# Designs tried in a protein design chat: VH-VL binders against q869s5r1519to1633. Part 17

Target 1, 115 residues: q869s5r1519to1633
Amino acid sequence: YILVAEDNDINIKVVVRQLEKLGYTAIVGINGLKALEIIGSFPICLILLDCQMPQMDGFTCSTILRQIEPTGQRIPIIAMTANDSKDRCFEVGMDDYLSKPVRVDRLQKTLSDWI

## First folded at step 4 (VH-VL)

Design s31 (framework fv_recibokibart)
Fold by ESMFold2-Fast, scan of step 4:
Structure s31 (fold): chain C 115 residues (1-115), chain A 120 residues (1-120), chain B 108 residues (1-108)
Amino acid sequence: as target 1 above (115 residues)
Amino acid sequence: QVQLVQSGAEVKKPGASVKVSCKASGYTFTDYYMHWAKQAPGQGLEWIGEINPNSGGTNYNQKFQGRVTMTRDTSISTAYMELSRLRSDDTAVYYCAREEWELLYYFDYWGQGTLVTVSS
Amino acid sequence: QIVLTQSPGTLSLSPGERATLSCRASQSVDSSYLHWYQQKPGQAPRLWIYGASSRATGIPDRFSGSGSGTDFTLTISRLEPEDFATYYCQQYGSYPLTFGQGTKLEIK
């Protein structure tokens, strides 16, 4: 499963459809709290994480995930950003980034790097 | 060459239903969402809804919710839009349109339109 | 829902003149999800500008789109006879998807 943490309906549609096209199964968390719940319930191999979401944003979510992740297993976290937030993403333990709107060719290259 | 060909004009009485078809060719039908839009005589465009031809999943504009049903038949690469309980203000040209999604989300190809006239 | 207001409703100009068409959104729309379509009488709409500023394939460079947030503009630098048509803006930023009411460009 690839976890898509994103609150915007259109952005969810975009990313999920691209993942399906590339042969992956997506599961959606509409905020950071739902994302953390899903990680505990499903075998997630990679997280696509919107940096700005209601209730718990992506930066907070990434920080918590890095604290609770199992010893010896680090799930790749790829930021989805609308603007100049790249440096902060790395500071909170995200591994890479994708600009919104996400393009399928960039998503494919990113997934091949981390899966 | 991508082509969307719609069914011919329909004349219906108030209270009837109409089912418009949109046959796709020149691409993999299940890879692109199909949208439907309404254009009343002399008026602008109004979005009715969308269908994922792969899953059959739909999303409708609330204005048409309860009266519109979108379906597809993957064996003949055809999408359908059925509108029920027709009223005079449903008289319009109805368009199907393919959603491009790999670059950005927009309507890159359109059917020629189907005129539906509702009259008593 | 996001309401797109186009102005003017009708624009009467002569070939050779500059046309400026406005589209204003009731709330902010990511420019990547604002598009323009051209429609001639009896024809289906045709994609003209996507993502606020990118010309669709085959569209002459006299057409340009600009804008962000709530204010978007379609400009035709020097009108040709074939440019007289109705232009619609459209947003894909939020459901339900919406179109503006159109600006009809008419020969004076």
Scores: ipSAE 0.376, ipTM 0.801, lowest interface PAE 2.8, mean pLDDT 88

Design s32 (framework fv_recibokibart)
Fold by ESMFold2-Fast, scan of step 4:
Structure s32 (fold): chain C 115 residues (1-115), chain A 120 residues (1-120), chain B 108 residues (1-108)
Amino acid sequence: as target 1 above (115 residues)
Amino acid sequence: QVQLVQSGAEVKKPGASVKVSCKASGYTFTDYYMHWAKQAPGQGLEWIGEINPNSGGTNYNQKFQGRVTMTRDTSISTAYMELSRLRSDDTAVYYCAREEWELGYYFDYWGQGTLVTVSS
Amino acid sequence: QIVLTQSPGTLSLSPGERATLSCRASQSVDSSYLHWYQQKPGQAPRLWIYGASSRATGIPDRFSGSGSGTDFTLTISRLEPEDFATYYCQQYGSYPLTFGQGTKLEIK
């Protein structure tokens, strides 16, 4: 399962459709709290994480996940961002980034790098 | 060759329902969302909603919610839009359009349009 | 909802002239989700420019699109007779999807 943590319905549609085309199964968390809940309930192999979400943003979500994850069970977290905040993404434990709107070829390459 | 062919013109009385069809060919019907748009005489375009032909899932413009129903029949690659409780201001050309999604989210192919006239 | 306002509503020009058509959004729209369609009387709209600046297949290079944020422009460098039509901008950044009211390009 790939977890898509994103609150915007267009961005959800874009990413989920592209993941399904590439042969992956996506699960959507509409905010950071739902994302953390899903991680505890499903075998997530990679997280696509919007940096700006209500309730708990992606930066906070990433920080919490990195604090509670067991040693040796590091799930790749790939930031989805519309701004030039990629440096901050790495500082909070995200492994890579994708610019919004996400494109199929860029997504495919990123997934091949991490899974 | 991608084609979207819509059903013919309809004349309806106020309060009736109309169901417009859009038959797709030249591509895998279930791989592309289908949208519907309204154009009243001499006016611009208005988005009505979309359907995922694979799942049957729909999303409607709030302005039409409660009066519009979108369906599809995958066995004949046809999408349908039904509009109920027709009013005079529903007189318009209705278009179906296919959503491209690889290069960007836009309407790459359109049906020819179906004129629906609502008159007493 | 995002309101797209096109200006002018009607633009009267002669073949050979330059046309500049404006589309303003009530809130920011990612340029990848801003598109232009051409429509002639009695015909369905046709995709013209997608993602603010990319020409659709077969569209002449005299057409160019530009802009970001809330301000987008469609430019025709030298009008040909077949270019006289109504042009609509459209956003796919937020539901409900919306179109501008159109700019009718007409012969002077």
Scores: ipSAE 0.449, ipTM 0.819, lowest interface PAE 2.3, mean pLDDT 88

Design s33 (framework fv_recibokibart)
Fold by ESMFold2-Fast, scan of step 4:
Formats: C-alpha cells, sequence, structure tokens
Structure s33 (fold): chain C 115 residues (1-115), chain A 120 residues (1-120), chain B 108 residues (1-108)
C-alpha cells in the first residue's frame, strides 16, 4: 500500500483521489512522526513524502527512515515539493520527486517507475 | 448533459431549520464531490462545506459547523444541506456546485440557487 | 484562513476598453488552485478561468488570467456588452475554501 505523508488537507484529498483512480490504496500520515509509525505498522511499498511538514519535515523523516531501515529492504520515497529543490531530496535519500499540486498523469508515470 | 436542480424558495421563522436539495443528472453522482455556498443579498460567495457522495463523508466551514448537516441519497442522485437554528443573517441564496477533480479542482457546474428568507 | 482581496470593488468602463481585475491572497496560493467565476444578477456563478490562466470551455480568448504566489490578475482585452458582470476569485489551496468579495464590472 502507498503511504501519503502530507499535512495539507487539500493535498491529501488530491493525492488520495488520484491513487484510488489508479487502483492503489493509500494510508495517510499527517506529519513525519506519524509516517514513521505507519511504516512500522503496515506493509508500505512506496512513500509519497511532503518535504515541508510540521513537527518533522520530509527531509528529516527521510533521513531517519534511511538510517533505521533494514539492510536490503529499501522503500522508495518520492518527494512532493512546491518548488525545485530536488538536489536536497536526493541528498536525504529520496528516490524521485513530484511537483505540487500533483497531477494524475505525473503520479501514474512515477509510480510505474518505482513499483 | 450535466445538470444540478435545486429545490424551491423557502420562508422560515427564526429558530427553524431548512433543508435544501440538489438533484444531479448527466453524470455518475458518486464520482464527484458536491459543495454548498451561501450568498447573502448584495454580498459575495461564502463556502459552507462539501460532501463526498460515495462515502457520505463531509467537511464543513467552521463558521457553520454545529448548525449545518450535509447528506445525500445515491438512489435518486440528490444532495441535501440542512441549516438549523436559523437567524436573520442566514437569509441568502444557497448554491450547490459540483467539484471537477480530474483536470484541476474547481466548481464546474452550479445549481440555480435556492432563496431562503428568515423573517418573523 | 486565506483571505482573498479583490480590487477594485467596482470598475466602471465602456465597451471596447481593457479591464484589469486584481485578486490578492493573504498567503501564497498555488496557481493551480486559483480560479475565477463570473456571475450576472439573478444567475448562478459560472467557471471562467481555472488554475490562474486556463480558460474554461466556451470562454472567449479576450479573457486571460495570470499570476502566482499572492498576486493574481484577470484581464479582458476588449470589453463586450455581455462581459459586464461580477467576477470572483476563489482559492482551493487550503480549507476553508474562500472567495474574494468580488469586482463588479459596470457600464460607465
Amino acid sequence: as target 1 above (115 residues)
Amino acid sequence: QVQLVQSGAEVKKPGASVKVSCKASGYTFTDYYMHWAKQAPGQGLEWIGEINPNSGGTNYNQKFQGRVTMTRDTSISTAYMELSRLRSDDTAVYYCAREEWELDYYFDYWGQGTLVTVSS
Amino acid sequence: QIVLTQSPGTLSLSPGERATLSCRASQSVDSSYLHWYQQKPGQAPRLWIYGASSRATGIPDRFSGSGSGTDFTLTISRLEPEDFATYYCQQYGSYPLTFGQGTKLEIK
């Protein structure tokens, strides 16, 4: 299942609706701490991660996840970002990025590249 | 041909409740969120809230929360907005509107509006 | 909540003139979530421009939208009589969804 780590209700609605249209089920974490909890509790195959969230932003969340993940069990992390900071996303272990607001055709292509 | 048809004008006393309907046709009712907006005489538009017709899930503007209830009946493709404990400043035209979501998130079709008058 | 402030409140012009309508947001709104609606007296609003710059189906090319961040503009290059109406901007960037107070375009 796909984890959506995003704090903005509209962005959550948009991405969840698009994932459902493409045949996926989503689990939502409203901040980085909740995202880490969900990863430990559910079989997540891919993470869509907002770079800017309260309490724990996506960069910090990605860094922690990469440090604690089991060897050989790397979950793809796709950044969701409002502007072009893709270099920083890769530096913290994110695998790809999507610009906000997310469009269904870009989401579909990105998901096909990683799952 | 997408169409949203609302119920007729209502006159209510302060403290009463009003339930406005919005009947959808020309599309799959459960695939699109329905929104409600208020327009007081001579004023602009104010968002009241939304309903997901598939799940029945709702999200209300905090200004109306506690007095507004949105429901739907999928068997007749109709959405409802009930406003309780009516006050004089609830006098307004109420619109339903369909949310487009495939290309972008906007209100592509609107009902004709329902005038609700609250008077003693 | 995001407050949308439209200016001017009333714009008095003649057919053939250019109209420029402003919509300013109290905080940044992604362009994709900024829309314009036209409303005539006694009628429901109608989608006019979506995503700041895309014309809705059937809208004449004399209408254009632009802007990003907090500053958005609706331009009518050469006013026709049927263009005199109230125009509302609207944001879908965060809840609660909000509209501007409207700009009434009236014949001079």
Scores: ipSAE 0.429, ipTM 0.808, lowest interface PAE 2.5, mean pLDDT 87

Design s34 (framework fv_recibokibart)
Fold by ESMFold2-Fast, scan of step 4:
Structure s34 (fold): chain C 115 residues (1-115), chain A 120 residues (1-120), chain B 108 residues (1-108)
Amino acid sequence: as target 1 above (115 residues)
Amino acid sequence: QVQLVQSGAEVKKPGASVKVSCKASGYTFTDYYMHWAKQAPGQGLEWIGEINPNSGGTNYNQKFQGRVTMTRDTSISTAYMELSRLRSDDTAVYYCAREEWELPFYFDYWGQGTLVTVSS
Amino acid sequence: QIVLTQSPGTLSLSPGERATLSCRASQSVDSSYLHWYQQKPGQAPRLWIYGASSRATGIPDRFSGSGSGTDFTLTISRLEPEDFATYYCQQYGSYPLTFGQGTKLEIK
């Protein structure tokens, strides 16, 4: 499963549709709290994480996940960002980034790099 | 050649239902979302909703929620929009339109339109 | 819902003139999701400009789109007779999807 943590319904549609086209199964978490719940319940191999979400944003979600994950079980976290301020994403343990709106060719390349 | 062909004009009484069809050809029907839009005489366009022809999943404009139903038949590459409890202000040309699946999402092909007239 | 307001409602010009059509959104719209359609009487709309500034296939280079945030513009540098039509802006940035009320270009 690929986890899509995103609260905007158009951004969700974009990414889920592209993942399905590429042959992946997506699970959506509409905020950081829901994302953490899904990670504990499903075998997630990669996370696409919006940096800005209600209740728990992506920065907080990434920080918590990195703190609680067992040694040697690092799930790739790919930031989804609306601007070039990607430095903060790396500071909280995210591994890569995709600019919003997400492009299918860039998504495919990123997935091939991390899966 | 991509083509969307809609059913012919309808005249209905208030309170009736109308079901408009949109037959797709020239592409893989299940690969592209189909949208429906309304255009009242002399007025602009109004989005009614969308259907994913692969899953059958729909999303409707709240203004039409409860009166509109979108379906499809993949065996004949046809999408349907049914509008119930018709009112005089439902008189309009109804269009189907195909959504390009790649960003940025836009309507690349449109049906020719179906005129629905609601009168006594 | 995001309301798109187009101005002017009607623009009367002669062939050879420059046309500037405005589309203002009630809320910020990512330019990637702002599109323009041309519609002639008795015909279905046709995609004209997508993502605020990209011309659709076959659209002449006299047409250009620009803008970001809440303010978008469609410009026709030198009107040809076939350009007289109604132009609609549309946003795909949030549901429900919405169109502007249209700007009608008419020959004076």
Scores: ipSAE 0.325, ipTM 0.781, lowest interface PAE 3.1, mean pLDDT 88

Design s35 (framework fv_recibokibart)
Fold by ESMFold2-Fast, scan of step 4:
Structure s35 (fold): chain C 115 residues (1-115), chain A 120 residues (1-120), chain B 108 residues (1-108)
Amino acid sequence: as target 1 above (115 residues)
Amino acid sequence: QVQLVQSGAEVKKPGASVKVSCKASGYTFTDYYMHWAKQAPGQGLEWIGEINPNSGGTNYNQKFQGRVTMTRDTSISTAYMELSRLRSDDTAVYYCAREEWELPWYFDYWGQGTLVTVSS
Amino acid sequence: QIVLTQSPGTLSLSPGERATLSCRASQSVDSSYLHWYQQKPGQAPRLWIYGASSRATGIPDRFSGSGSGTDFTLTISRLEPEDFATYYCQQYGSYPLTFGQGTKLEIK
């Protein structure tokens, strides 16, 4: 599964459609709390994480995940952001970033780099 | 080569239902979302809703919720929009339009439109 | 819902003149989700500019789009007779999807 943590229904639609077209199965978490719950319940191989979400934002979600993640079980976290804020993404343990709206060619390249 | 061909004009009485079809050709029907839009005489465009032809999943504009139903038949590459409890202000040209998926969502191909007239 | 307001409602110009069409959003719209369509009487709309500034296939370079946030513009540098039509802006940034009311470009 690829986890899509995103609160905007149109951004969800884009990324899920592109993932399905590329042959991946997506599971959606509409905020950071739901994302953490899903990670504990499903075999997630990569996380696409919106930096700004209600209740728990992506930066907080990434920080918590990295703290509780078992040694040797690091899941790639790819930030989804409308702004170029890559330095902060790496600081909180994210591995890469994609600009919103996500383009299928960029998504495909990113998935090939991390899966 | 991509074409969306809609059904012909309809005249309906107030309170009736109308079902407009949109037949797709020249591409894989299930790969692209289909949208419907309304244009009243002399007025602009209004979005009605969308359907995913692969899953049959729909999303409707709240203004039409409860009166509109979108379906599709993948065996004949045809999308349908049914509007019930017709009123005089439903008189309009109705368009189907295909959503591009590789770039941020625009309607790259449109049907020719179907005029629905609601009169007594 | 995001309301798109186009101005002017009608623009009367002669061939050879420059046209500037405005589309203003009630809330910020990512430019990637702002599109323009051209429609002639009795015809379906046709995609003209997508993502605020990218010309659709076959659209002449006299057409350009620009803008971000709440303010978007469609510019025609030198009008040709075939350019007289109604132009609609559209946002796909949030549901429900919305169109502007249109700017009718007519011959003076």
Scores: ipSAE 0.381, ipTM 0.809, lowest interface PAE 3.0, mean pLDDT 88

Design s36 (framework fv_recibokibart)
Fold by ESMFold2-Fast, scan of step 4:
Structure s36 (fold): chain C 115 residues (1-115), chain A 120 residues (1-120), chain B 108 residues (1-108)
Amino acid sequence: as target 1 above (115 residues)
Amino acid sequence: QVQLVQSGAEVKKPGASVKVSCKASGYTFTDYYMHWAKQAPGQGLEWIGEINPNSGGTNYNQKFQGRVTMTRDTSISTAYMELSRLRSDDTAVYYCAREEWELPYAFDYWGQGTLVTVSS
Amino acid sequence: QIVLTQSPGTLSLSPGERATLSCRASQSVDSSYLHWYQQKPGQAPRLWIYGASSRATGIPDRFSGSGSGTDFTLTISRLEPEDFATYYCQQYGSYPLTFGQGTKLEIK
């Protein structure tokens, strides 16, 4: 599974659609709290994480995930962000980024780099 | 060569239902969302909703919610839009349109339109 | 819902002139999700500009799109007779998807 943590309905549709066309199965968490719950319940191999979400933002979510992650099982976290905020996402253990709106060619390249 | 071909014109009485078809060819039908739009005489375009032909999942404009149903038949690459409880202001040309996800989500091909007339 | 307001409603010009068509959104729209369609009487709309500024395949280079945020523009540098049509902007930034009311470009 690829986890998509994103609160915007259009962005969810876009990313999930693109993942499915590339042959991946997506599961959606509409905020950081739901994303953490999903990670505990499903075999997640990569996380696409919106940096800006209500309730629990991507920064907090990434920080918690890195703390509770099993030793030796680091899951790649790829930030989804506006270009002007990407630098802040990496401070909390994110591995890479994709600019919003996500483009299929960039998503495919990023997935090939981390999976 | 991508083509969307819609069913012919319909004349209906108030309170009836109409079902418009949109037959796709020249591409993999299940790979692209299909949208429906309304254009009343002399007016602009209004989005009705969308269907994912792969899953059958739909999302409708709240203005039409409760009166519109979108379906598809993957065996014949055809999408359908049914509008029930027809009113005089439903008189319009109805278009199907394919969503191209790489353009990001622009409607790159349109059907020719189906005129639905709701007469007294 | 995001309301798209196009101005003017009707633009009367002669071949050879420049046309500038405006589309304003009630809320910010990512430029990648702002598209323009051309429609001639009795015909279906046709994709003309996607992502605010990219011409669709086969669209003449006299057409250009620009804008970001809430203000978008379609420009035709030198009108040809075949350009007289109605142009619609459309946003894909939020549901429900919406179109502007259209700008009708007519021969003066």
Scores: ipSAE 0.333, ipTM 0.797, lowest interface PAE 3.3, mean pLDDT 88

Design s37 (framework fv_recibokibart)
Fold by ESMFold2-Fast, scan of step 4:
Structure s37 (fold): chain C 115 residues (1-115), chain A 120 residues (1-120), chain B 108 residues (1-108)
Amino acid sequence: as target 1 above (115 residues)
Amino acid sequence: QVQLVQSGAEVKKPGASVKVSCKASGYTFTDYYMHWAKQAPGQGLEWIGEINPNSGGTNYNQKFQGRVTMTRDTSISTAYMELSRLRSDDTAVYYCAREEWELPYYFDYWGQGTLVTVSS
Amino acid sequence: QIVLTQSPGTLSLSPGERATLSCRASQSVYSSYLHWYQQKPGQAPRLWIYGASSRATGIPDRFSGSGSGTDFTLTISRLEPEDFATYYCQQYGSYPLTFGQGTKLEIK
């Protein structure tokens, strides 16, 4: 499963549809808290993570995940960013980034780099 | 070539229902979302909703929720929009339009439009 | 919902002149989700500019789109008789999807 942590309906539709067209199965968490719950319940191989979400933002979510992840099970976290500093995403343990709105060619390349 | 062909003009009485069809050709029908839009005489465009022809899943503009139903028949590559409990302000041209998905989403092909007139 | 306000409502110009059409959003919209359509009387809308600045296939290079955030512009550098039509902006950033009320470009 690829986890999509994103709160905006259009951004969810865009990314999920692109993932499905590329042959991946997506599961959606509408905020950081739901994302953490999903990670504990499903075999997630990569996380696409919006940096700004209600209840728990992506920076906090990334920090928590890096602290609690099992030994030998580091999951790639790819930031989805609009105008935020890319540097801040890397500081909290995110591995890469995609600009919003996500383009299918960029998504495909990023997935090939990390899966 | 891609074509969207809509059903012909309809005249309905208030309280009736109308079902407009949109027949697609020239592409794989299930690969592209279909949208519907309303244009009242002398006015602009208003989005009604969308359907995923692959799953049959729909999303409607809240303004039309409860009166609109979108369906499709994959065997004949046709999308339908049914609007019930018609009022005089439903008089409009109704368009179907195909959504491009690969680039940031836009409506690349449109049907010719169906005039629905609601009169006493 | 995001409200798109187009100005002017009607723009009266002569062939050969430059036209500038404005579309303002009530909240920020990614440029990739802002599109323009041309509509002539009795016809369906036609995709004209997508993603704020990309011309659709077959659209003459005298048309250009620009803008970001809340302010978007469609510019026609030198009007031809065939360009007189109504132009609508549209956002795909938030549900419900919305269109502007249109700018009618008419012969002066």
Scores: ipSAE 0.514, ipTM 0.846, lowest interface PAE 2.3, mean pLDDT 88

Design s38 (framework fv_recibokibart)
Fold by ESMFold2-Fast, scan of step 4:
Structure s38 (fold): chain C 115 residues (1-115), chain A 120 residues (1-120), chain B 108 residues (1-108)
Amino acid sequence: as target 1 above (115 residues)
Amino acid sequence: QVQLVQSGAEVKKPGASVKVSCKASGYTFTDYYMHWAKQAPGQGLEWIGEINPNSGGTNYNQKFQGRVTMTRDTSISTAYMELSRLRSDDTAVYYCAREEWELPYYFDYWGQGTLVTVSS
Amino acid sequence: QIVLTQSPGTLSLSPGERATLSCRASQSVDSDYLHWYQQKPGQAPRLWIYGASSRATGIPDRFSGSGSGTDFTLTISRLEPEDFATYYCQQYGSYPLTFGQGTKLEIK
């Protein structure tokens, strides 16, 4: 599974549809708390994480994930963010970024780099 | 050549239901979302909802929720929009439209429209 | 719901003149999700400009789109007779998807 942590329904539709066309199965968490719950319940191989979400934002979610993950079993976290906030995402342990709106060719390139 | 061909005009009484079809050709039907829009006489366009032809998943404008049902038949590349409990203000041309999805999302092909008249 | 307000409702001009059509959103819309459609009487709408500024295939260079945030514009630099139609803006930034009420471009 690829986890899509995103609260905006258009952004969810865009990313999920692109992932499915590229042959991946997506599972959606609409906030950071739901994302953490899903990670504990499903075999997630990569996380696409919106940096700004209600209840628990992506920065907090990434920080918690990096603290609780098993040593030597690092799941790639790819930030989904507006251009002006991308630098902050890297500071909390995210591995790469995608600008919103996500484009198919950039998503495909990013997935090939990390999977 | 992409074509969306809709069913013919219909005249219905208040309280009845109408089911409009949209037959797609010239592309892989399951690869593109289909949308429906309403245009009342002399008025602008109003979005009704969308269907994913691959999954059958739908998303409706809340204004039509409870009265609209969208379905599809992949064996004949046809999408359907059914509107129930018809009122006089449902008199309109109804369009199907294909969504181009490789960002940005927009409606690249439209059906010719189906006139639905609700009259007593 | 994002409301798109088009102005003017009707624009009466002669061939050869410049037309400027406005579309204003009640909330910010990412320009990649703002589109324009042309509709002639008795016909279905046709995609004209997508992503605020990209001309659809076959659309003449005299058409240009611009704008960001809440303010978007469709400009026709020199009107031809075939350009007289109704133009609708549309947003795909949030559900429900919405259209403006249209600007009818008519011969003076």
Scores: ipSAE 0.320, ipTM 0.788, lowest interface PAE 3.3, mean pLDDT 87

Design s39 (framework fv_recibokibart)
Fold by ESMFold2-Fast, scan of step 4:
Structure s39 (fold): chain C 115 residues (1-115), chain A 120 residues (1-120), chain B 108 residues (1-108)
Amino acid sequence: as target 1 above (115 residues)
Amino acid sequence: QVQLVQSGAEVKKPGASVKVSCKASGYTFTDYYMHWAKQAPGQGLEWIGEINPNSGGTNYNQKFQGRVTMTRDTSISTAYMELSRLRSDDTAVYYCAREEWELPYYFDYWGQGTLVTVSS
Amino acid sequence: QIVLTQSPGTLSLSPGERATLSCRASQSVDSYYLHWYQQKPGQAPRLWIYGASSRATGIPDRFSGSGSGTDFTLTISRLEPEDFATYYCQQYGSYPLTFGQGTKLEIK
């Protein structure tokens, strides 16, 4: 599964549709709390994480995930960002980034780098 | 070539239901979302909703929620929009439109429109 | 819902003149999700400009789109007789999807 942590309905549609076209199965968490719940319940191989979400934002979510992650089980976290917070994404343990709105060619390249 | 062909004009009484069809050709029907829009006489366009022809999943404008049902038949590449409990202000041309699957999501092909007249 | 307000409602001009059509959104819309459609009487709408500024296939270069945030513009540098039609802006940034009320270009 690829986890899509995103609260905006259009952004969810965009990314999920692109993932399905590329042959991946997506599961959606609409905020950081739901994302953490899903990670504990499903075999997630990669996380696409919106940096700005209600309740628990992507920065907080990434920080918590990295703290509780079992040794040797680092899941790639790819930030989805408007280019304003790239530096902070890396500071909290995210591995890469995609600019919003996500383009299918960039998504495909990023997934091939990490999967 | 891509083509969307809609069913013919309908005249209905208040309280009846109408089911408009949109037959697609020239592309893989299940690869593109289909949308429906309403245009009352002399008025602008109003979005009714969308259907994913692959899954059958739908998303409706809340203004039409409870009265609209969108379906499709993949064996004949046809989408349907059914509107129930018709009122006089449902008199309009109804359009189907195909959504480009890649960003940005726009409506690249439109059906010719179906006039639905609700008269008492 | 995002309300799109187009102005003017009707624009009366002659062939050869420049036309400027405005579309204002009630909240910010990513320009990538702002589109323009042309509609002639008795016909279905046709995609004209997508992503605020990209011309659809076959659309003459006298048409240009611009804008960001809440303010978007469709410009026709030199009107031809076939350009007189109603133009609608549309947003795909938020559900429900919405259209402006249209600007009708009519011959003076």
Scores: ipSAE 0.346, ipTM 0.794, lowest interface PAE 3.3, mean pLDDT 87

